# VH-VL binders against Small ribosomal subunit protein bS1c (rps1): the designs that were tried, part 16

Target 1, 263 residues: Small ribosomal subunit protein bS1c (rps1), of Porphyra purpurea (Red seaweed) (Ulva purpurea) (p51345)
Amino acid sequence: MTKNNESFTHRNFAAVLQKYKYDLNLGDIVAGTIFSFELNGVLVDIGTPVSAYLPIQEVSSNQELNNFNSLNINDTREFFLLDYNVESRQLILSIRRLEYIRAWKRIRQLLAEDSLLDVRIKGFNKGGMIVNLEGISGFVPNSHLNNFSKNTSSTNKFIKLKLLNVEEKSNNLILSHRRALIAQASSNLIVGNIIEGVINQITPYGLFIKAGNLKGLVHISEINVKQVERIPSQFKIGDTIKAVIIHVDKKQGRLSLSMKHLK
Key: E = the ipSAE of ESMFold2; O = the ipSAE of OpenDDE; V2 = 0.75 times the mean of E and O plus 0.25 times the DockQ between their complexes.

## First folded at step 5 (VH-VL; framework fv_masavibart)

Design t2 (from p21 with light chain S97Y; at its last look DockQ between E and O 0.23; V2 from the best seeds 0.00; counts 0 for: pae E 9.2 > 2, placed apart)
Fold by OpenDDE, look of step 5:
Structure t2 (fold): chain C 263 residues (1-263), chain A 124 residues (1-124), chain B 110 residues (1-110)
Amino acid sequence: as target 1 above (263 residues)
Amino acid sequence: QVQLVESGGGVVQPGRSLRLSCAASGFTFSSYAMYWVRQAPGKGLEWVAVIWYDGSYKYYADSVKGRFTISRDNSKNTLYLQMNSLRTEDTAVYYCAKDTYYDFWSGPGAFDIWGQGTLVTVSS
Amino acid sequence: QSALTQPASVSGSPGQSITISCTGTSSDVGGYNYVSWYQQHPGKAPKLMIYEVSDRPSGVSNRFSGSKSGNTASLTISGLQSEDEADYYCSSYTSSYTYVFGGGTKLTVL
């Protein structure tokens, strides 16, 4: 939230509110009627003797939408009481903040429901995929993309994801493609079943197996490796192997596999 | 802001035990492997131990194996190092460090975030 | 676990390029691409400068670069600055699922 450089003192605000016997607090949602357009904002009647002011930059969370096109004279709607301008003696309103509040409310709900989400891809960086959910920027780490090709052509497309972590204070969303894939395949992922897949990555700590669109890990402890032989000597990328599902972690989207349990 | 804060250091006699803690904040603690690294006064860095994100795997340096135990409480975002049978050579600043990779499935990474360290002095 | 071998000290003038070597074995540096480099100023915690042989974390200057050949990894610092004066440590994952550090190199900027 860009701290409006305007000198706001909570004390002054409280004093003004007391004088007019209004029970308004910063952070309140108030109803108001738009009654005038100004050069850089909108005057709003919120029932106080002094009109409230909606700056143009507070019209939307989307900067491209910070215009008056969506607002009309005599429109009555809800506003967030953002600040008090001591100089103009006006309450500063925000629609942007309301959108933010509503977005996070929805996100919390979605998190609680643990639902599969259609999320818009915004782009990619070195660490992963940038997405947008309910107007909030989110991130999918590389480790959760399951070999998703970072192609710029995917920008603005939708992808199925699940929420992994949300941090409202930091306005941060972590999402997982891996979790989504596991969720979609969950009915077919039964512990004890044998799956067949292709080794797509060999690491010092295990084998990653691609089974369809799913990715599983055979940890080194779950491989019958002769003490002296390194995993790379026994396996190659592209090898087809069978493994037993030993654990399905739906919360993290992890599929643990074992080659030791193969009869 | 990602932050690690070590605590629990102090002066102890040889043969005694000490428990170090590392409080993590600013990141999803349960999604990262965590490490202990120590540095004796005027000496180099020495890797001590690693614990996987879910605590499923633990590995130790030979110098501390059998004496030290690494553990974590993900609900408290805290990493621990139980040090038993302390020796004079265990005297060091102990650092906790975060793995670079979100989810250890990405492999053993490097140590991208370090705490300020806590000094452990083992002396008679 | 034997420490990786680093030169005890290196020096250079401002603007120069210097290289620090880190030599291990086929069980660590030569066996994996999990070599990292750390910078440590006196009285401070180490800072990650390079990981996975040649990758830079966000916020690390592009003057720092890493490479590996055989059992030897190298950290190169180009355009040497006074602030680069510090101890540098290499580290590697090992075949024993552990990590090993080098002995450290003191870099002096002349």
Scores: ipSAE 0.263, ipTM 0.686, lowest interface PAE 2.1, mean pLDDT 88
Fold by ESMFold2, look of step 5:
Structure t2 (fold): chain C 263 residues (1-263), chain A 124 residues (1-124), chain B 110 residues (1-110)
Amino acid sequence: as target 1 above (263 residues)
Amino acid sequence: QVQLVESGGGVVQPGRSLRLSCAASGFTFSSYAMYWVRQAPGKGLEWVAVIWYDGSYKYYADSVKGRFTISRDNSKNTLYLQMNSLRTEDTAVYYCAKDTYYDFWSGPGAFDIWGQGTLVTVSS
Amino acid sequence: QSALTQPASVSGSPGQSITISCTGTSSDVGGYNYVSWYQQHPGKAPKLMIYEVSDRPSGVSNRFSGSKSGNTASLTISGLQSEDEADYYCSSYTSSYTYVFGGGTKLTVL
């Protein structure tokens, strides 16, 4: 009985390529030409005497493209060296794995650039919104949706987002609509201008205000001191108030307001 | 890894005082509000107090107002509960907990990470 | 300050869904979206399962979900498993800038 773990398969692969003097390893990206269709995949010429095979399920991360109509004979392109199948004596290729690697490279670049993104809505769960970025599933928590209405009519439409957290190993993308809204509005959010909003939440440290799709804070120090101890009796959730914009933090998605300087 | 370790529990007579400590590690302590929550043996959870990230705001359950004081030392990553004029009904396991939110912009939080608790027994 | 009302116990069979209710007033559950749920196994500290009515912290199974209607919040556990057997507590922020807990619900997996 032989061990059939990945290490054993890699050792067999190295022995085959060494025999034919090729300097290839599992995980390499190679150029190849599709030359024949088989029942469940295609044969690819990568310039070696060993047969190279692309299974149909390895064509794309999008299952709708895993068919023969998405492939053309004599197309030359790059493939990921996924494995070597000892029983079929074939190198196993993948376009799907290559798409995944390249998608994550683009995602890391987008995070570093702090890019404002158009991202496709895939659906909703009770914790937030499910989105698709570069073919990879991402999540927008409810706290980062502001007052965006969750409903099925939004599916497959686009929403402006920014990346919050990216973890490739766990396939985890977390994004924010709140940061995107502040970034989009930043040229129109002028310190000193008056904004009208609705009290969304009352806390001992201030009032959270909804102004359109934006959320801002009137800190307690920006409320008249003779009103502080009377906050529960003077302010109600749903009340409309006017406030002056005193600070806009695009990086953290924060809008600071004051009720003291209306005149 | 976030960790909270309570200490200072023990057996004390009614009317006496006790000081609890909660040592924090694995996160930026000075950025989070902190809580004390207690649980009497065989009973449910009861919120005791909250202190804001910089110590500027403190709030207490009615059952402990005027007797308990929450405080923190951000230079030592330590949360405290000074319990004065202890009563038999203060007998409980006392937990410290970290807030869910990094900054005050997210509003009131929840009890994200809990310590393992320290037992306070008040009996004559 | 009054506790939130939870059923004393609830039970379900493996694979089924169960719902635990948490009823307060307009000054807590009804007035704010700061409801949270905690799981506590015997002898252990509580663990946060849901916050802000419906948000799950990292590492909590998607089998756990939360919702609210009026003065009543609900925790739903889908695909019930043996390890879900525990005490469950709800908590809410109040208009007095304090927190209240429910009395707890013992979940039994049959």
Scores: ipSAE 0.012, ipTM 0.450, lowest interface PAE 9.2, mean pLDDT 82
ESMFold2 (binder alone), look of step 5: mean pLDDT 92; pTM 0.944

Design t3 (from p21 with heavy chain S31D A33G; at its last look DockQ between E and O 0.47; V2 from the best seeds 0.00; counts 0 for: pae E 7.9 > 2)
Fold by OpenDDE, look of step 5:
Structure t3 (fold): chain C 263 residues (1-263), chain A 124 residues (1-124), chain B 110 residues (1-110)
Amino acid sequence: as target 1 above (263 residues)
Amino acid sequence: QVQLVESGGGVVQPGRSLRLSCAASGFTFSDYGMYWVRQAPGKGLEWVAVIWYDGSYKYYADSVKGRFTISRDNSKNTLYLQMNSLRTEDTAVYYCAKDTYYDFWSGPGAFDIWGQGTLVTVSS
Amino acid sequence: QSALTQPASVSGSPGQSITISCTGTSSDVGGYNYVSWYQQHPGKAPKLMIYEVSDRPSGVSNRFSGSKSGNTASLTISGLQSEDEADYYCSSYTSSSTYVFGGGTKLTVL
């Protein structure tokens, strides 16, 4: 959302449009031709008596690309009608907003297709991994990273992920490595099959098993625990165990395992 | 915005039943464990129950075990607390709360988001 | 299910640092790193301030910090402000797959 509200008013826009009998609305995508470069922006002919203005800040969603290098005189392209500047009496255009709209359109499509995505790693924080998809910042929570090592060396590399949740209003993407891994291995994950893995985490509620790149959970209810013996007394991190796949949730990337069903 | 809204509270006599609801919005409800926590007037917080994201596991405080049932309808983004055999000591504001983490794979979370609560009064 | 032990009340002056203790057992506070702290103003719902002993949710001031030693968790509030006056509750996951709260601590800012 372009915060450039300081000099723009929606109120006068309707009046201007009425005066010139143009059927334009804020938020419209309009075609325009660049005809002049100014210090801080570009003048664009959009077919109105008054030239439109593309601020340099609105050239790209990437701040590093907010320059005129990608623009040429006499270029005709689409612009987003962002606002009306009362002081300059100019319509304010945005390419940045167009990019945003298109990005989210693509993201919605990707979500609908539930496709495996190649996503660029941008960094890490305490909560998880920061990624970029279609120019939009996304987040992979720790809970969905499995045993992924948060290494700075992974920055700018690509990782296979799946979309978990998208919120356009908050410009928020939640993605899952766990889902991606399950999706990739789905043909080999059959309920009833025995899987062998290593205990990588012991929790009060169960054992997490690492089988290759996959992570499965043996809930405490699926462990033959003698009444007197607590899980920590029976199991250690690093132990190799066999378990039966009892449920595969491809959508959530959850692999449920049982030690009770072992013959 | 993540929001929880409790409803169903009221005045009931001892031995009666009451069903509370908690409507969730602003997040993927089916991905999170949910909790009930209650607070008697002028008293502290008391944990009541937890339900896993898919409803597969439920745990209760000893004080309500056998009398209360926690449930959820993920299709309706709603959490429930069926309270049977109500006692005067069950009088409290009942809060629903969201778990901090997706499901329990990251471990038992904290009570991230709280509703405003609904008052249940059990009196003769 | 025994409640965790908190002091009934603590007080401090603006700008000071105060600490609230929460003592449990090896089956809860001492056994796991699933301790959380909640702030509650009168007539309001509790707010999560600390989780997993020392982690802060987004939007919570860095004046709030948590730690644990043995069976005792601690909430420290630095640079005490008037708005910090509230009830504070600790909570912990237990070995029985349940949760337990402390009795609560009333913080008064003098």
Scores: ipSAE 0.448, ipTM 0.742, lowest interface PAE 1.7, mean pLDDT 89
Fold by ESMFold2, look of step 5:
Structure t3 (fold): chain C 263 residues (1-263), chain A 124 residues (1-124), chain B 110 residues (1-110)
Amino acid sequence: as target 1 above (263 residues)
Amino acid sequence: QVQLVESGGGVVQPGRSLRLSCAASGFTFSDYGMYWVRQAPGKGLEWVAVIWYDGSYKYYADSVKGRFTISRDNSKNTLYLQMNSLRTEDTAVYYCAKDTYYDFWSGPGAFDIWGQGTLVTVSS
Amino acid sequence: QSALTQPASVSGSPGQSITISCTGTSSDVGGYNYVSWYQQHPGKAPKLMIYEVSDRPSGVSNRFSGSKSGNTASLTISGLQSEDEADYYCSSYTSSSTYVFGGGTKLTVL
């Protein structure tokens, strides 16, 4: 009768290695030397009598690169100790899992540094831009792209971004071009200065203004009271207007403008 | 999994108050504007109120101004609707909804994800 | 506030294409590109099908498309299926910083 082998417990794994007097646990990062290539994987010597195996699926997080080209016989490198296969009596290793751990370690460092990043554009959807940071897919919402043209010729080019929100457990990586643009321009964005911009959007709550690659908001409370009822008839998309900078929010990547202070 | 769960509905007499709650999960609540929308039995949808992601701006339908108050507690991922001076015409299923946009700066949003609703019945 | 105008009902046979209209004013549908469409099956919460006039959320079939001309927005459903039978509502942002819905359209699949 066949039995269903759905799991290997840490307790069972520890018992196997204790028999051989080694202190290894699932989830450890171990050094190993590649000594043989097989059709579906690679045999690795990690210094134990128990066989260690790297399946082809665990070589890279990119399935198109699931091959052995980056691996050489007698190379010594680190591996993640992923599992123990009871049927084959082999320790299962992973480079893919190790790359994932290191990518997230680097991402946490970049978030802590509040770094201005050059990030590769992977593609676009209706909600925004898809990017690749440290091998992890990230997303830039439309609200954080400002006036960036979503053009297929931009794919594989780089864009300036900052990390906005990071959740490792859900593999959720949100980035912002808006914050990056404000950070790059911050020495020239002085409260009280007048800027010229082109009306990009007209909404009941205000005017969104395009000034170069920057986007700002003139809230309805900052427009002349006599013109409030006539906003759709007096302002047109494409009109050039002048406004005073009243606030620069570097944390949120927001540029607040006023037309009331222009005299 | 994005989820919104309304609570606090029930049967109440005209002139009394109710407080509705909407518990949010599966997204960063503090990044999104939130809405209340209602539907009287056998009738269409009616927008009730909106609150910005940080609570700084609130807007109401004329039918509820001065009687209803929308609020949020971003530390508890919870949206509220305080309903005072209730009238029989306020009888409806009340839905909360999440804005489509990550941030209001991209423009006015739409009602992206809806809860299943909570029934409020105002009868004498 | 004025509601958006939708036909009370529309019908079509499986495989056909149908269009639902939504007429407003220059203060809402005509003045802004913030029109959205919702599908509601009996006893269920509405589901967003189209936003910003013509954009589809992820997971919504490309059989659903939206457009606008002047003060009138349109929802088109191609390749009609029995599961499309539902109520459909349009909505628009307004110049008074509010939202307005249409009265709803009952779609019947024959």
Scores: ipSAE 0.013, ipTM 0.503, lowest interface PAE 7.9, mean pLDDT 83
ESMFold2 (binder alone), look of step 5: mean pLDDT 92; pTM 0.944

Design t4 (from p21 with heavy chain Y102W; at its last look DockQ between E and O 0.58; V2 from the best seeds 0.00; counts 0 for: pae E 9.1 > 2)
Fold by OpenDDE, look of step 5:
Structure t4 (fold): chain C 263 residues (1-263), chain A 124 residues (1-124), chain B 110 residues (1-110)
Amino acid sequence: as target 1 above (263 residues)
Amino acid sequence: QVQLVESGGGVVQPGRSLRLSCAASGFTFSSYAMYWVRQAPGKGLEWVAVIWYDGSYKYYADSVKGRFTISRDNSKNTLYLQMNSLRTEDTAVYYCAKDTYWDFWSGPGAFDIWGQGTLVTVSS
Amino acid sequence: QSALTQPASVSGSPGQSITISCTGTSSDVGGYNYVSWYQQHPGKAPKLMIYEVSDRPSGVSNRFSGSKSGNTASLTISGLQSEDEADYYCSSYTSSSTYVFGGGTKLTVL
């Protein structure tokens, strides 16, 4: 949300609208025709006595695209009514906000469909992978990246992901590589089947098993451990083990395994 | 913004029961293990209980085992602590805390977010 | 479960470095790399400062560092500031799938 300049006031806008008997509200999508270019913005005729103004910073959600190259005189298009500038007595328009609205609409749809997504990698941080979906920045936590190598060479490439959580208010997307992998392998993941994998991590609460690109967990309760022997004494990283699939959580991308159910 | 808000504290007599709640917001509640930690007045921190993200596993401190029950409603983003057979030594500020790790699959994490706590006083 | 052992108090002057020790057993501090440190100011909730022995959460000053040797974990605060005056608690995961706290250390900045 662009910080409204002190010159913007909803109250003044309402007063102006009342004076001219326009049925416009802040937040409305309005049609307008571009009729003049200025140094820092574009004048738009939206059918009001006073021309509306599209600031250059509101041309696109992509900062690199905040220029006039995509706009032409006499172009008619939709604009978001962002605010009212009291000083200039102009309605402030935004294309950026429209893009945002449309992006989130799409994201909500994608979430509802729970589809496998091709998502662009933007970079990495300590916590995980930064991605872009529909122009919105998203994040893949390390815990959901499995054994994905965080290489800068992967930047700008696409990766298959699934949405895990979306928060529009915070403009936050959480995605999962783990979920995507599970989804891709789902036809082969049947409860009761035996899988073979390699122990890639030993924790106090269980064994993580790598089976191909999949990661499964054998919880300590699903290991035949003698009371006296700690898991680390019985297992080593790199050991190959067999386990039974006891649960597949596609929603969370969780594969639960058991060594107790091995016949 | 990640936030935890405890409620349900108060003054109770020994032997009585009390139920604490912790309302979570700002994060995917169902993806994290949750904890209760308490602190007696003027004393140190004491771990009370943990519940896994899906409620599948619960562990308790020996001091409360058999008397306290940790639970959660992921649909309501709420953590609970049912305290039965309360004792004077249970008097403390009770904190709910969030685990550091998503789904708890990265290991037993630390307590990265804390509520402000709710005071439970057990007195005759 | 026996509490981890911390010194009752430590003190230092501004700009100095201090270390707080946390001693456990092979069933907790020595057995796992799941030691965490918490800072608590009077009347406030604890704040996570270090986790997994030496990792810092986002927003925590790099003046705070953690280490472990054997059954003893250590929190080091460098460049001591007045705002660092607080109680510090260590915690560790245990072999019983539980957690244990230390008794706490009061840090005074002189």
Scores: ipSAE 0.245, ipTM 0.670, lowest interface PAE 2.6, mean pLDDT 88
Fold by ESMFold2, look of step 5:
Structure t4 (fold): chain C 263 residues (1-263), chain A 124 residues (1-124), chain B 110 residues (1-110)
Amino acid sequence: as target 1 above (263 residues)
Amino acid sequence: QVQLVESGGGVVQPGRSLRLSCAASGFTFSSYAMYWVRQAPGKGLEWVAVIWYDGSYKYYADSVKGRFTISRDNSKNTLYLQMNSLRTEDTAVYYCAKDTYWDFWSGPGAFDIWGQGTLVTVSS
Amino acid sequence: QSALTQPASVSGSPGQSITISCTGTSSDVGGYNYVSWYQQHPGKAPKLMIYEVSDRPSGVSNRFSGSKSGNTASLTISGLQSEDEADYYCSSYTSSSTYVFGGGTKLTVL
């Protein structure tokens, strides 16, 4: 039997990469060619003297695609350099992590560009609507759905949305229909113009007004003093009112109205 | 990770003023209403004030109205409480809290995430 | 502003269910669905357990549930555990655009 020197084989292979001046760091994206299928993954040639290994569980974020049928010998593609395993003396690669990084790069770009999106509806819960954007689950809160009926069986139908907030660490993606509707109508929403709408919600702090697909707020400070003291007796859901547009907040998708500026 | 850190507490004499700050991180501060809630030593919770996401509306408990002013600087992600004409009954731990909703447009919210509090002691 | 009424204390054995009541008026608990519940362990800040009468924030066990009937809201804790021992406060938004808290309930796990 051939004797192995265990002390020689138990070295820090990060130092080997630096010794040979490869500019590779954990977290890099590298090109590689699959050359061997192993029991629990595949071996990949990335152009270094150190062996590189893609575990089967790192093939895709979709667990159903974590199998050898997704991979072929001699496939050349990009991999994420995930880790180094000192026991096996291998660089550990990931495609799953690369998919995640690229999805969030697209999401951040869409947010920065303030893009108007057509997004497929996945479903609803008590708090709002569930969507999927770029493979990431997204949520539209009830307050951002305006007049859209959430009890409609509309799975796979599309809705106009804008990204409102993203939180990569918690995999949270928040979107807004309200902001999308305001953006589409913004050239027609002129401060000082009178709109007519229907009261769809009465709260202690004001009246929410439905004008077509748009929703606006008449804050209590924008109602005549005598009408404020009598809101429950003077205003009913379904009543038509006229109000002046006093502010349009395009970033938050808010339409502010006033009843005290009518002559 | 959503985080709120209060500062500016201390010992002051009755009739003096003190300003509390609350530094926010881990969320879009400018989208949320913010609160101050206090708790006297060995006592229950008392709501103090709320400020709308853009500072446009402010509401106060009757016990502090006219003496305290809530404010915010959205460019610095910071909430403030200016406390004037302090009384011994204002002695409490003061907490800042973030709303459960992004603004009052979805209705009044609750005190979602709390800071660890800052102690204000008003004594002769 | 008037406080909401809670019992001063409640107790239960591990594994039991307990209910804490919170009674207000038609201008707060009875008139609106803006009731919330908070857990506070000694020396710590309160933690939101229930909001909007019955909704749980992310990370709160489904052993905690809320409900309302008339002017009274209720917090129910099922499968009582020793770490549930704490003070519990209810809160409501009011028609005067203010918030009120209950006086607090000390839960003891026997």
Scores: ipSAE 0.012, ipTM 0.494, lowest interface PAE 9.1, mean pLDDT 83
ESMFold2 (binder alone), look of step 5: mean pLDDT 92; pTM 0.942

